VHH binders against Putative cysteine-rich repeat secretory protein 14 (CRRSP14). Designs and how they scored, part 21

Target 1, 255 residues: Putative cysteine-rich repeat secretory protein 14 (CRRSP14), of Arabidopsis thaliana (Mouse-ear cress) (q9ljw1)
Amino acid sequence: LNMNNPYLYHKCSANQGEYKLGSLYKKSLDSGIQQLSKDNEVFRGGFVYMDHTDPNGTLRVYITFQCRGDIYGSHCRSCFATARAELFKRCPRDKAAIIWYDQCFLEFSSISTGGKINYDDNICIDTARARPNAKTHTGDDSVLEFLRLFENLTNIAVTKRNNFVKDVEKPALYAAGEKRFGNKKIYVMVQCTHDLTPRACVECVNHNVRQFQDCYEDKPVGLKKGARVLGRSCNFRFERYPFVNAKTSPNYLKF
Key: E = the ipSAE of ESMFold2; O = the ipSAE of OpenDDE; V2 = 0.75 times the mean of E and O plus 0.25 times the DockQ between their complexes.

## First folded at step 16 (VHH; framework vhh_7aqx_2)

Design z2 (from r3 with F27S Y103W; at its last look DockQ between E and O 0.74; V2 from the best seeds 0.00; counts 0 for: pae E 6.8 > 2)
Fold by OpenDDE, look of step 16:
Structure z2 (fold): chain B 255 residues (1-255), chain A 124 residues (1-124)
Amino acid sequence: as target 1 above (255 residues)
Amino acid sequence: QVQLQESGGGLVQAGGSLRLSCTTSGSDFSYYAFSWFRQAPGEEREFVGAISWSGENTDYADSVKGRFTISRDNAKNTFYLQMNSLKTEDTAVYYCAADRSYWFFTSSSYYDYWGQGTQVTVSS
């Protein structure tokens, strides 16, 4: 299993404006990030949504960090460190930004994003494009099987707790697994941010599956070899090879 | 792209049962999740229940849970709302909705296709 943590994507949000050097916002942001870096529980749990208030109590910065469902502890911390460093380099002075790595994402914002489904920052990263002169595939059974698999994963994600995290009874909002499609296997993952309710998680994932059909369908051939949809609130991925650590993955299923 | 038509509404006494049907046009029935909404006079349209594309997952409003059941028949391009133990507060125009997704939404804003509605009246 490849445990590299490649960069995937980032977005600097211009709609919230920029901060000046030495500004209260920057100070608050730095303070929040520093606080987060010292919180070991965040990396053990793999998620945090923080509303950090400046020392004067007048300005808030909202920071979201999440590791992939199979990533915890030192690996999660390492991803945070990388994400933090790179995000500030790529989005200097932006009041809002988000960066995705394979193993985590980091976001900060001047407005509250917690508990809300973000429909604006979703992107598709596909492994293969459709063949220009491909012949039609009969029945699209592979796509239907894929959708069924995702339905099952989504259900598991929003109903089963994370057994790797103690004293948390709520659903993991994460599921991964594998299923044989003919003579090949498909590996799949679904994940939502922990600020979402189970229902919101379902809606988020469903929305992305609906919106990004071209991300996973290779018309007219059928299902693509692999792809992922990244979002602030949820993401999903499928590949023909293992991409999560099954041993550290809650709710890993062999279908 | 998809047209929906409700049927089966009518007048029924409290405690009675009705079965609503929603027939869809097109050949892609299996790719759609379906839901039922209802709207009483002077009230906002509210979620009643829904069924996923595969039919394996359903959800219901708390007010109808245990009394209403949603199912689908892909061979007939039709999905259903079985309403048992009807109450006067169930009186409303019932709408069926469709979305090109594997799972359903509880919010009406996500559905692109709607039926014209069928009146259900439950008398005391």
Scores: ipSAE 0.437, ipTM 0.741, lowest interface PAE 1.0, mean pLDDT 91
Fold by ESMFold2, look of step 16:
Structure z2 (fold): chain B 255 residues (1-255), chain A 124 residues (1-124)
Amino acid sequence: as target 1 above (255 residues)
Amino acid sequence: QVQLQESGGGLVQAGGSLRLSCTTSGSDFSYYAFSWFRQAPGEEREFVGAISWSGENTDYADSVKGRFTISRDNAKNTFYLQMNSLKTEDTAVYYCAADRSYWFFTSSSYYDYWGQGTQVTVSS
């Protein structure tokens, strides 16, 4: 339903089994998703982890939704609506599934996932496939500039509160920025799910930067044109062009 | 061919100070994060402190905050652990570790490069 929410990827988890159409699990899942869809604070803040139960308290579903840190209000709600519609089409009977869009992700599970780092459901998408005639840098300086910017943004994400929200001391767990090097710029974004502690966010980001080095670096040539790592617990992206709205990104930085 | 070697361990009285060094060879470690871990007999290695590749960020275990300081000197290929106000509970073998990540880890399982350790003994 929404032309501004490009699909990126999804996973249907086989390890939690399937549910039957009309089952209590499906009814509870639909009820939780519907409750989420009506919660205006979710779309103002851009995050929820929901521990939803049936009326008897015997069947639990866990739902996680997060918008990219520059996406709020109606744009966040629009991404949720798109993700909701497609997740059930793509994973129609799995008890656990996740779908990523450019501006948000939606996940459900039959077991608790809140506050925990997911080391397994991560992928890297190399933007170089979308630019067939792009030139590359050949020096380690581009990799070093990326790593320095990435480190600075990670530190901001885990230490600075969201500067658009009053009286909340928790760090934003999001940062985005840009850095000039040579005659070019690099644009970077880092985000953790808001259910993590700052320490867990750092651990998740470091794990993914290490695990996906070959995806974003093309040795001996250097840093690729762009890439994004999608994860349930943390994600990051870099490009040679702006991809977040700097005016709605909390703590947006030029390095 | 990458190697780390600790030095500076020894016997010290409680309340005293000691400075450990970790000397690196076989590559330019200026792009690596470094960490100190320690291990008492019969226990698992525990995180002590870490410093990012740029030197701009550090972290410490709660048990050593305010007493221990980690630093690095890339010109000498060395990084340090300054230990002040030592307690008998600080007695352990201290290990330096390195990883090519801009940010450090608190779990020992993430580090590929380790020294052989240096004994620190704090007597009452």
Scores: ipSAE 0.041, ipTM 0.483, lowest interface PAE 6.8, mean pLDDT 83
ESMFold2 (binder alone), look of step 16: mean pLDDT 80; pTM 0.823

Design z3 (from r3 with F27S Y31S R100Y; at its last look DockQ between E and O 0.01; V2 from the best seeds 0.00; counts 0 for: pae E 13.5 > 2, unsure alone 63.2 < 65, placed apart)
Fold by OpenDDE, look of step 16:
Structure z3 (fold): chain B 255 residues (1-255), chain A 124 residues (1-124)
Amino acid sequence: as target 1 above (255 residues)
Amino acid sequence: QVQLQESGGGLVQAGGSLRLSCTTSGSDFSSYAFSWFRQAPGEEREFVGAISWSGENTDYADSVKGRFTISRDNAKNTFYLQMNSLKTEDTAVYYCAADYSYYFFTSSSYYDYWGQGTQVTVSS
């Protein structure tokens, strides 16, 4: 398994404005981030949504951090450290921003985002496109099979608890696995942030599947070799190679 | 990196009691989940019990439930396996394991750190 944690994408949100040097917002943000960095539980659990109050108790900053479903502990902490450093470097005065790495994402906002589906910050990262003059493959139902697979995976994510841990009593909101498509194997993953309800998770994933059809489908050839859709509220990915640690992945299934 | 060392094993008669200790080296003892496993001759390593990082949650194999108790002492960087009402079938090498995670696992394959093991022999 590749242990690299590559940078994927970031977004500085201009709609919430900028903070000034020495501002209460900056102080609150710094305080919140620092508090998060010292909270070992966050990294053991792999998720936090925090509404942090400034020292005066009047201003709130909302911070969301999540590691990929198979990433915990020191690896999760490492991803946070990287994300933190780069996010502030790339978005130095923005009141709202989000950054994605392969193993985690970090977001802060001046408005509450918890429990809400974010439809605005979703992006597609896809593999190379097929030739423009590619011939249509008759009888290719790979895309349909893919969609069915993701539907099943999503259902598993929102209904099944972690299958190898005993102290989790709610759905994992994460599922990964592999399935053979003819002579090829596909590896898949779906994940929602833990602030979402199971219903919201399903809605988020379904929305992204519909919205980003071009991300995973290569017309007229069929399914792309691999792609991922990144979002604040949910993510999905598929590849032709293993990309999650099956040993630490809850509900890893061989379909 | 965390190093684990078991102690307290030995020979005991059926119906007797033993307390195993696992001492950990390094920092952040309170951040780890801990487990006990055992392996009898010719058998696979099996889950005995586990305790969460907070100590609030424990789980046990059905075969030891009600007889064995796991606890932790963060001040001593040590966690324990109290074994009561021991049976001959409890004879095995007992291993302690640690993982830097929110969860504890029932599968041995998920733990990153292991002790060397301590022999427990229960005679009839």
Scores: ipSAE 0.038, ipTM 0.356, lowest interface PAE 3.2, mean pLDDT 90
Fold by ESMFold2, look of step 16:
Formats: sequence, structure tokens, C-alpha cells
Structure z3 (fold): chain B 255 residues (1-255), chain A 124 residues (1-124)
Amino acid sequence: as target 1 above (255 residues)
Amino acid sequence: QVQLQESGGGLVQAGGSLRLSCTTSGSDFSSYAFSWFRQAPGEEREFVGAISWSGENTDYADSVKGRFTISRDNAKNTFYLQMNSLKTEDTAVYYCAADYSYYFFTSSSYYDYWGQGTQVTVSS
């Protein structure tokens, strides 16, 4: 496994404008982030969507944080601390921004993002870049069987509860597993943010799996060695090595 | 189809410094994550340190943290290991490894490309 929590990507949204240092927006944002940092239930459950406002209700800031579905407790808290510091460093004045780390993401926005599928702020990062002459990125894995694997994982994610969290009736919106393709193993994960309905989770995953085919296919015949789609609403990943803790992953499957 | 070549190995006294280089035989250097591994006779190959393809992320084995520094120079197609405060326990063959990926990993089984190795010997 990668022993560190590597930075993956970030986006500073120009669409919502900038705030001034010392502004009420910045004070409200800092207050919301501070409130989140003190909430131990966030790091036990691994997800929060916060609608935060100043005392007079004049400025709203929306903050979303989610740990990868196998990450809880101190690792989740550590990822939050790293993400908050780096997000402000990379996006110092933007009213909206998002940063992804291997184990979590952190987002803030001046407009409501909760419960909505974000189709626009998704990015695919392959584990291997396309090289026309490179054979190491061409596999014998069927793209069709890969798509069916993710359909199966998504169905599990939206139908089965998280068996590590008591008294929650909602599905986990997370599943991970491994499948043998010939003499290789492929490790996979799908996760939706916990503010989505099961139906929205399915829609988000299906959209991203199809939209980013050029990123994770090693045309004409197979899959790249690995890839991940990072999104506010859903993400998925596959690799030729294990990257989640199967013992702490809800609904881990061996196919 | 990438070949890696290590250089800069040799004999050095304990407490000394050495810089290893790993060069590629192609213009695709910036597309790879790199790692150093080392192997003493009769032992398994062990992780030393790694750097992602962007240079944004690094990692080191606990046994070398604070003494070894990894860097990459995409203009020279070279990946470096600066080794300071060397100990006799650092004696090994050092291997450069590359993976055509965004990020690195610490297990040797996940790397596709390897150099032949360069000997580092630390005398007391």
C-alpha cells in the first residue's frame, strides 16, 4: 500500500468569485471549518455536509468533507487537517474550492451543493499514461466485464447498510472488492457522498464510468493498469494492487 | 519499453554522503513515478523512498527518514537519491524502479521497470 496520504488534485472555482481577507465570508468559512474540526462524530462517521452561516444569517458557506469508506477515526481526522491547510494554501481567495487526497476530500462553496449530483467538477487520473508503443498498459481484461463489475459494486453500495455504523438505515453508498481477470487481480472501489440518495448515486457512477472511458481504457483491447475518477458526488477507482483495507471496508467483495 | 540505469554507487566511510542517479533511456521520464529499493545479500528487497510523477508526493522508509532525500529533474531525465549520514547498515545494492502511473507505492511487486542496480558499500 501507499503508506502516505498523497495529494491528488484540487480545483479553485472561478465561477463563484473571490473573497477578501478579513471579510465576513472568510470569517464565516473559518468558523465553519473550525466547528467541523471539533466534531468527533464527523470523523467517526466519515462524512459531513455543513450549512454554516454568520449570526445574522446574511452569508452562507457550505462545507463538505468525506473520508474514503474504509477510513475512520484518527486517519480520517489526519486527512481533514492536511486537506484544510493545503486547500487554503492552494485556493487562497476563492469562494469555492475542492481538494482530494487519497483518503478524503474537502470542499467549500458559497452555494448549496448538498444532495445534488455534480456533473462538472470531475477528473480522471489514470495510474498509467497512454503510450502508443507501451505494452505494459494493455491488459487482457474485458472492458465489458469491468463495466459489469462496477454495476455490481454500485448495486451493493446502494442496497446494503454500513455494518460498521449502528442505527443507520441508509445504504453505505460504498463498496470495494477484487476480481480475478485471467491470471491477474483487479482491485476496485466505488463511493458516493452520503448526501445522495441511492438513485442519485447510481446515476452519478454510471455517468462517470461512461464519460471517462477514454481515460481508463488502454485501447483497443483492455484496461489501463489503474485509474480513478475524482468527483464531489461520486468516485471510483481500480488498480492492480490493493488500496483499501478490506477488513474495514463495508461490503467488501471477492468475485 | 523503458530502461533504467543507476549510477553513483561506490565505497564510502560511515557518516559520509553519496548521491545516486537513475536515468531513463527515453523522453517519457516525466510520466513515471520512481522509487528506490535496496537489497543486502540473503535479504529481501526493501523500500527506501519514492516520488510521484508530479513530484507532489514523497515517502521514505523509517530507517532512512531524515538522512535520505529524493528528487527528480525532468529536464535531465534523472531521479536522485541523496544519502547523508551513511551507516554500515546502508550497505546494499540499490535499485531504481519506475511505474507508469500518477502515484507511487512501496511494494516492489507493483513496479514494472527496474534498473540493474548499483552497489553502495559503507565501511566503518
Scores: ipSAE 0.000, ipTM 0.199, lowest interface PAE 13.5, mean pLDDT 81
ESMFold2 (binder alone), look of step 16: mean pLDDT 78; pTM 0.808

Design z4 (from r3 with Y31W Y110R; at its last look DockQ between E and O 0.01; V2 from the best seeds 0.00; counts 0 for: pae E 17.7 > 2, placed apart)
Fold by ESMFold2, look of step 16:
Structure z4 (fold): chain B 255 residues (1-255), chain A 124 residues (1-124)
Amino acid sequence: as target 1 above (255 residues)
Amino acid sequence: QVQLQESGGGLVQAGGSLRLSCTTSGFDFSWYAFSWFRQAPGEEREFVGAISWSGENTDYADSVKGRFTISRDNAKNTFYLQMNSLKTEDTAVYYCAADRSYYFFTSSSRYDYWGQGTQVTVSS
């Protein structure tokens, strides 16, 4: 039980095989995770992609860690510590695995993953159930406005810099905000892994928004109360309550 | 306009030493990680060594561990590769590289900025 970092999901990737205890692969993986754990640079920026080898140079492992775009410093490090402890417990022998928490994810792989969109193992978790007694529905317009909202949010994510990190020219690849939908307020977030190009980030988010329509739509009325898509390359989420820290979110917007 | 420029290459006898420098401009040196790569004719660029933006972390290819040392001097916007106990197989063009990420990579495809290269030739 970790109430500080809520667990969401994990996947052990069988398609890359297993390693044995004491193997060179395990030594390389442990070395990379240990190096990451001691590097304050990672937790200041909230992202790393590591192409790492064991001391003897025999085997390479690829490690990705990212905190949610509003999480830095000690909170990011806390999530890493939780993810590190649980990932190896849940996937003890797989050459590739990923674990998602509300505030971060940690992934390792035996093949190069940097800069590439990975659509495998995306999952959607909805927050609400359909309501059978709803009255007066204008559902299709609210879905269209939702799609426009995420297109606009994604454009901001790939256009504007992270204003909490000095002298970084690359866009944040993160945006969050809120919008009134009729008499309700919806809180939204989109984030891509920071190794993607802006174009790849747009492609990833658009793919996931379209692929998971059934997860976040409340047919025939419009939107569910909330949903999130967890992906290896991009995530999006909406809720009827705030779930990011607006004060530490780069490019937080009221639409 | 980002620039990286290597210097310090040349001809040395096996067992000798050489120090390469990479002088940078057009970006805030203190926030970048840096790497050295090398390329022999007809081969892909090979990772040599890297240093994080803070200098707290370094990594080296197995073929050079214990012989080569990378360091940085933020006051001079320069980072270095000290090469000791040189072998003929160290003969290559050496490139410095910078990335906008906080951490370094061993894959050459991950770097946005490169120097022009400096030739190192180790004779038997």
Scores: ipSAE 0.000, ipTM 0.115, lowest interface PAE 17.7, mean pLDDT 80
Fold by OpenDDE, look of step 16:
Structure z4 (fold): chain B 255 residues (1-255), chain A 124 residues (1-124)
Amino acid sequence: as target 1 above (255 residues)
Amino acid sequence: QVQLQESGGGLVQAGGSLRLSCTTSGFDFSWYAFSWFRQAPGEEREFVGAISWSGENTDYADSVKGRFTISRDNAKNTFYLQMNSLKTEDTAVYYCAADRSYYFFTSSSRYDYWGQGTQVTVSS
C-alpha cells in the first residue's frame, strides 16, 4: 500500500451480480486490466474509459481509470497499481466495483457507464469526520462566496484545455486554485471524468454541490475546514492547505 | 516501517543558535510535507513551522517567524529547523512530523507520523 496515496473509499456493486471463477467475464476483466497496465498513454493522459471484449469478440467489461488532474506518469501508474490490487481484493467476485484513492480512482462494470452521470455512488468525506481531533474554524468564509468560487472554477474546468497534455484541444474538465478570504486561504479543486461532456460535467458538479451541502457547510458557523465529495463522474475538494501540485496542475488559479 | 528521529537539541544561551535535524525512513521522503512542533512543560503542543513537499512553501508560527527557518534535503531523507536568536520561551521538546499530503497545515491532529522529540533548553 502506497502511504503517499491514502485510500478513501470503495463500493462493490451488488446490482450487477457476481462472476464465477474461470468465467468469461473474469477472463475479460483480467485481460482488460492487463491491457490497461501496459498502456503508457493512459498514465500520461491520466484517464481512460475502455470497453473490453472477450476473445470471441463479445463486449463484456467496461473499465474507467482516472488520476487526479495534477498526477501523471509514474505517479499515476503507481496509483493504478495500488487501486487495482485493492479493488480486486476488496471486491473479489463482483461484476462492478469502484475504488477511490487520493490520487486516482478505478472502476469496472458489466454495463456501459461512459458519458453518463453517476448519481448513485457519491459520498462525502469530511475533514472533521476523517480526523476527529481536527480543529474547526469558526466564522471562516461566506458560504455564498465559496459557492461562487466553485462555480467559477467549474466554468474554467469545462472551457480551458489541459496545457500539460499535448494535442488535446478539449477542455481539461479539471481546475484547481486558491483564494484568500480575509486572513484565511482556501484551496479548491473540481474534476470530471473525461467521458463527460462539458455540459454534463457542469451538471454533475452542480448536483453534488446542492446535494452535499452538509459536506462543506457547518451551520451556523460557515464553511467547514475541509471536505471532498467523491463520485464516479465528478469530484470536488476544498482545504485550508494546498493539496495539489500547482506545477503540474492545469488551470491552477490564484483568485 | 515509518521512522522519524530528531537530533541536534541541547542547552544554549539566549541569543544563540541551534539546528535540529529530523531523519526519516520507511517512506518516500520527496512525497511528504514536514513540520516541526514543540511542547513546553504544562503546555499544549504548538505548531512551529512546516515545509511543503517541493520545499517551495514554508510557514511559521508568529512567535518564531524571522528567527526560525525550515529546509529539507531529499538526498538525505532529512529536514531541518534552524533556530536563531533563541529566547528562553523557546525552551521545549521539539517534535518533527510528516504529512502524507504534498503540502501542510498547522494542526497537529492532521499529522500521522511523529518523532520522539528532542529537548531544547535556552538559558538566560
Scores: ipSAE 0.000, ipTM 0.237, lowest interface PAE 13.6, mean pLDDT 88
ESMFold2 (binder alone), look of step 16: mean pLDDT 80; pTM 0.816

Design z5 (from r3 with T106Y Y110R; at its last look DockQ between E and O 0.68; V2 from the best seeds 0.00; counts 0 for: pae E 2.01 > 2)
Fold by ESMFold2, look of step 17:
Structure z5 (fold): chain B 255 residues (1-255), chain A 124 residues (1-124)
Amino acid sequence: as target 1 above (255 residues)
Amino acid sequence: QVQLQESGGGLVQAGGSLRLSCTTSGFDFSYYAFSWFRQAPGEEREFVGAISWSGENTDYADSVKGRFTISRDNAKNTFYLQMNSLKTEDTAVYYCAADRSYYFFYSSSRYDYWGQGTQVTVSS
């Protein structure tokens, strides 16, 4: 498998303002990121949401980090190190920012983001340009097979625990799998951030499948060769080739 | 144009059953998910249950799990809510809802198309 960790996308949020270098906000942000970098449980489990404050309780910074559901340990830590370095280069003054890599994302914010669906910071990548289309679908069996696999994986993600993380009964909020149809296969992955409830995860992924139909459909022809929708709260991807490690993916499904 | 029409409401004694229908037009029905919501006087619409485009996935509000069943019939462009073991708390106007989406949503604000509603009244 090709386990490269390419940069995918970033956003510097204008909505929360800027900070000055050397300010208490910057010091608190750096302190929180440094604390995260030393937490081995984050990289074993692949997720953290941190509500961090300065020593005097004056400022709050909220930091979220998540590795792709098949990425653990040193690979997860390596992705964090890369994301940390690039996020500050790309968003040097913003109070809120997010960066996505193939294997993880890192976010910080001046307002609470935990447990909430972010409907605004979603993006389609790795796709052909969409065309305007009539309001009626033209059928293609590849789209239907993608949809069947996607809904099965979503159900697994929100019902089955992660066997690679001991003593956690919460659902993994991640699933990946493959389905053969005709002489072809498609490979699909869905993941929500671990701070969501199962129903919030379903709501997030279903919203994105609806909102980004042009990302994965090539009307009138059918399913694109591959696409992904990135978000702070959930993401999904499909390709005509394997892109996750099935052996380290909890609940990997073959049809 | 998209149209949804509920039917099958009425008065029933507690412990009884009703079956609601939602007939649709203006869709490629087989591609879309559908939901039932209900609204008691002075309250917001609340999620009751939903079914995905394939019929493979359903979900229900906790207050109705095990008593209500949603199903779909693609040949008739119709989906149903079978309501068993009815309680007085189930008294409400029931609405069917749709959006041009393969999968369902829990939030009523996500749905663009609504029926006009059918009254279900569970006595005593």
Scores: ipSAE 0.554, ipTM 0.836, lowest interface PAE 2.0, mean pLDDT 86
Fold by OpenDDE, look of step 17:
Structure z5 (fold): chain B 255 residues (1-255), chain A 124 residues (1-124)
Amino acid sequence: as target 1 above (255 residues)
Amino acid sequence: QVQLQESGGGLVQAGGSLRLSCTTSGFDFSYYAFSWFRQAPGEEREFVGAISWSGENTDYADSVKGRFTISRDNAKNTFYLQMNSLKTEDTAVYYCAADRSYYFFYSSSRYDYWGQGTQVTVSS
């Protein structure tokens, strides 16, 4: 199992403008980030959405951090540290930015993003060639199996709690697993941010799966070895190799 | 051309039952998720329930949960809304909707296709 934490993507949002050096916004942002760095519960739970107010109580910064569903504790903290460093390096004066690593993402914004789904920030990442195409509806068994698998994962994500996190009764908004298709095995994962309701999570993942099918054209599903769609509010991934730690993954299923 | 047609609506007394049907054509029924929405006079269109492409997952509005059931028949290109224990507040025009997704959406704006609607009136 490859537990490396590669950089995936980042976006500096120009539409929210830039802050000046020494600005109140930067101070607020730094304060919020620092606060998160000291919050052990964030790394135990793997998620936080922070509405951080500046010292004067006049300026707000919204910070979102989430680790992959199988990543907790020190590993989650490590991902945060990496994400923090790189995000500020890559987006040094942007009021809004997001960065994705394999094991976590970090976002800050001058406007509230909590509970909201922004599909404009979605990206498709291709590991291989092909995809299932919802538009063609060819009746290919591989397409049906693919859809079935993600339906199951989506359902599990929004109905089953995370047993690795104490005192949280809400659904994990995460599921992972593996399924054998003939002589091949596919590993899959879906995850939503915890600021979403279960219904919002369903919509988000459903949308992303559709988007995935739109991202890649004219290739049979059987040729697709892996891909992911990353978004602020949800993501999914499938590969021909294991990419999550099944031992630390809540709701991991062998289909 | 894609078509969705509701049927089965009408007048029923409170406590009664109705079964709505949505007959579809023009697309591969098997690959679509379906939903029912309703709109009362002066109100916004609201989610009633939905069914996934496989039929294995359903969800309902809290107001109808336990009373309404959605099902689908791929062989007939038709999905249904079984409405039991009807209440006067269930009075509305009921719309069926279809989307090319494996799971369903709760927002009406997300659906690709819509029926014309069928009136359901529940009298006291």
Scores: ipSAE 0.836, ipTM 0.934, lowest interface PAE 0.5, mean pLDDT 91
ESMFold2, look of step 16: ipSAE 0.499; ipTM 0.812
ESMFold2 (binder alone), look of step 16: mean pLDDT 82; pTM 0.834
OpenDDE, look of step 16: ipSAE 0.780; ipTM 0.905
ESMFold2 (binder alone), look of step 17: mean pLDDT 82; pTM 0.836

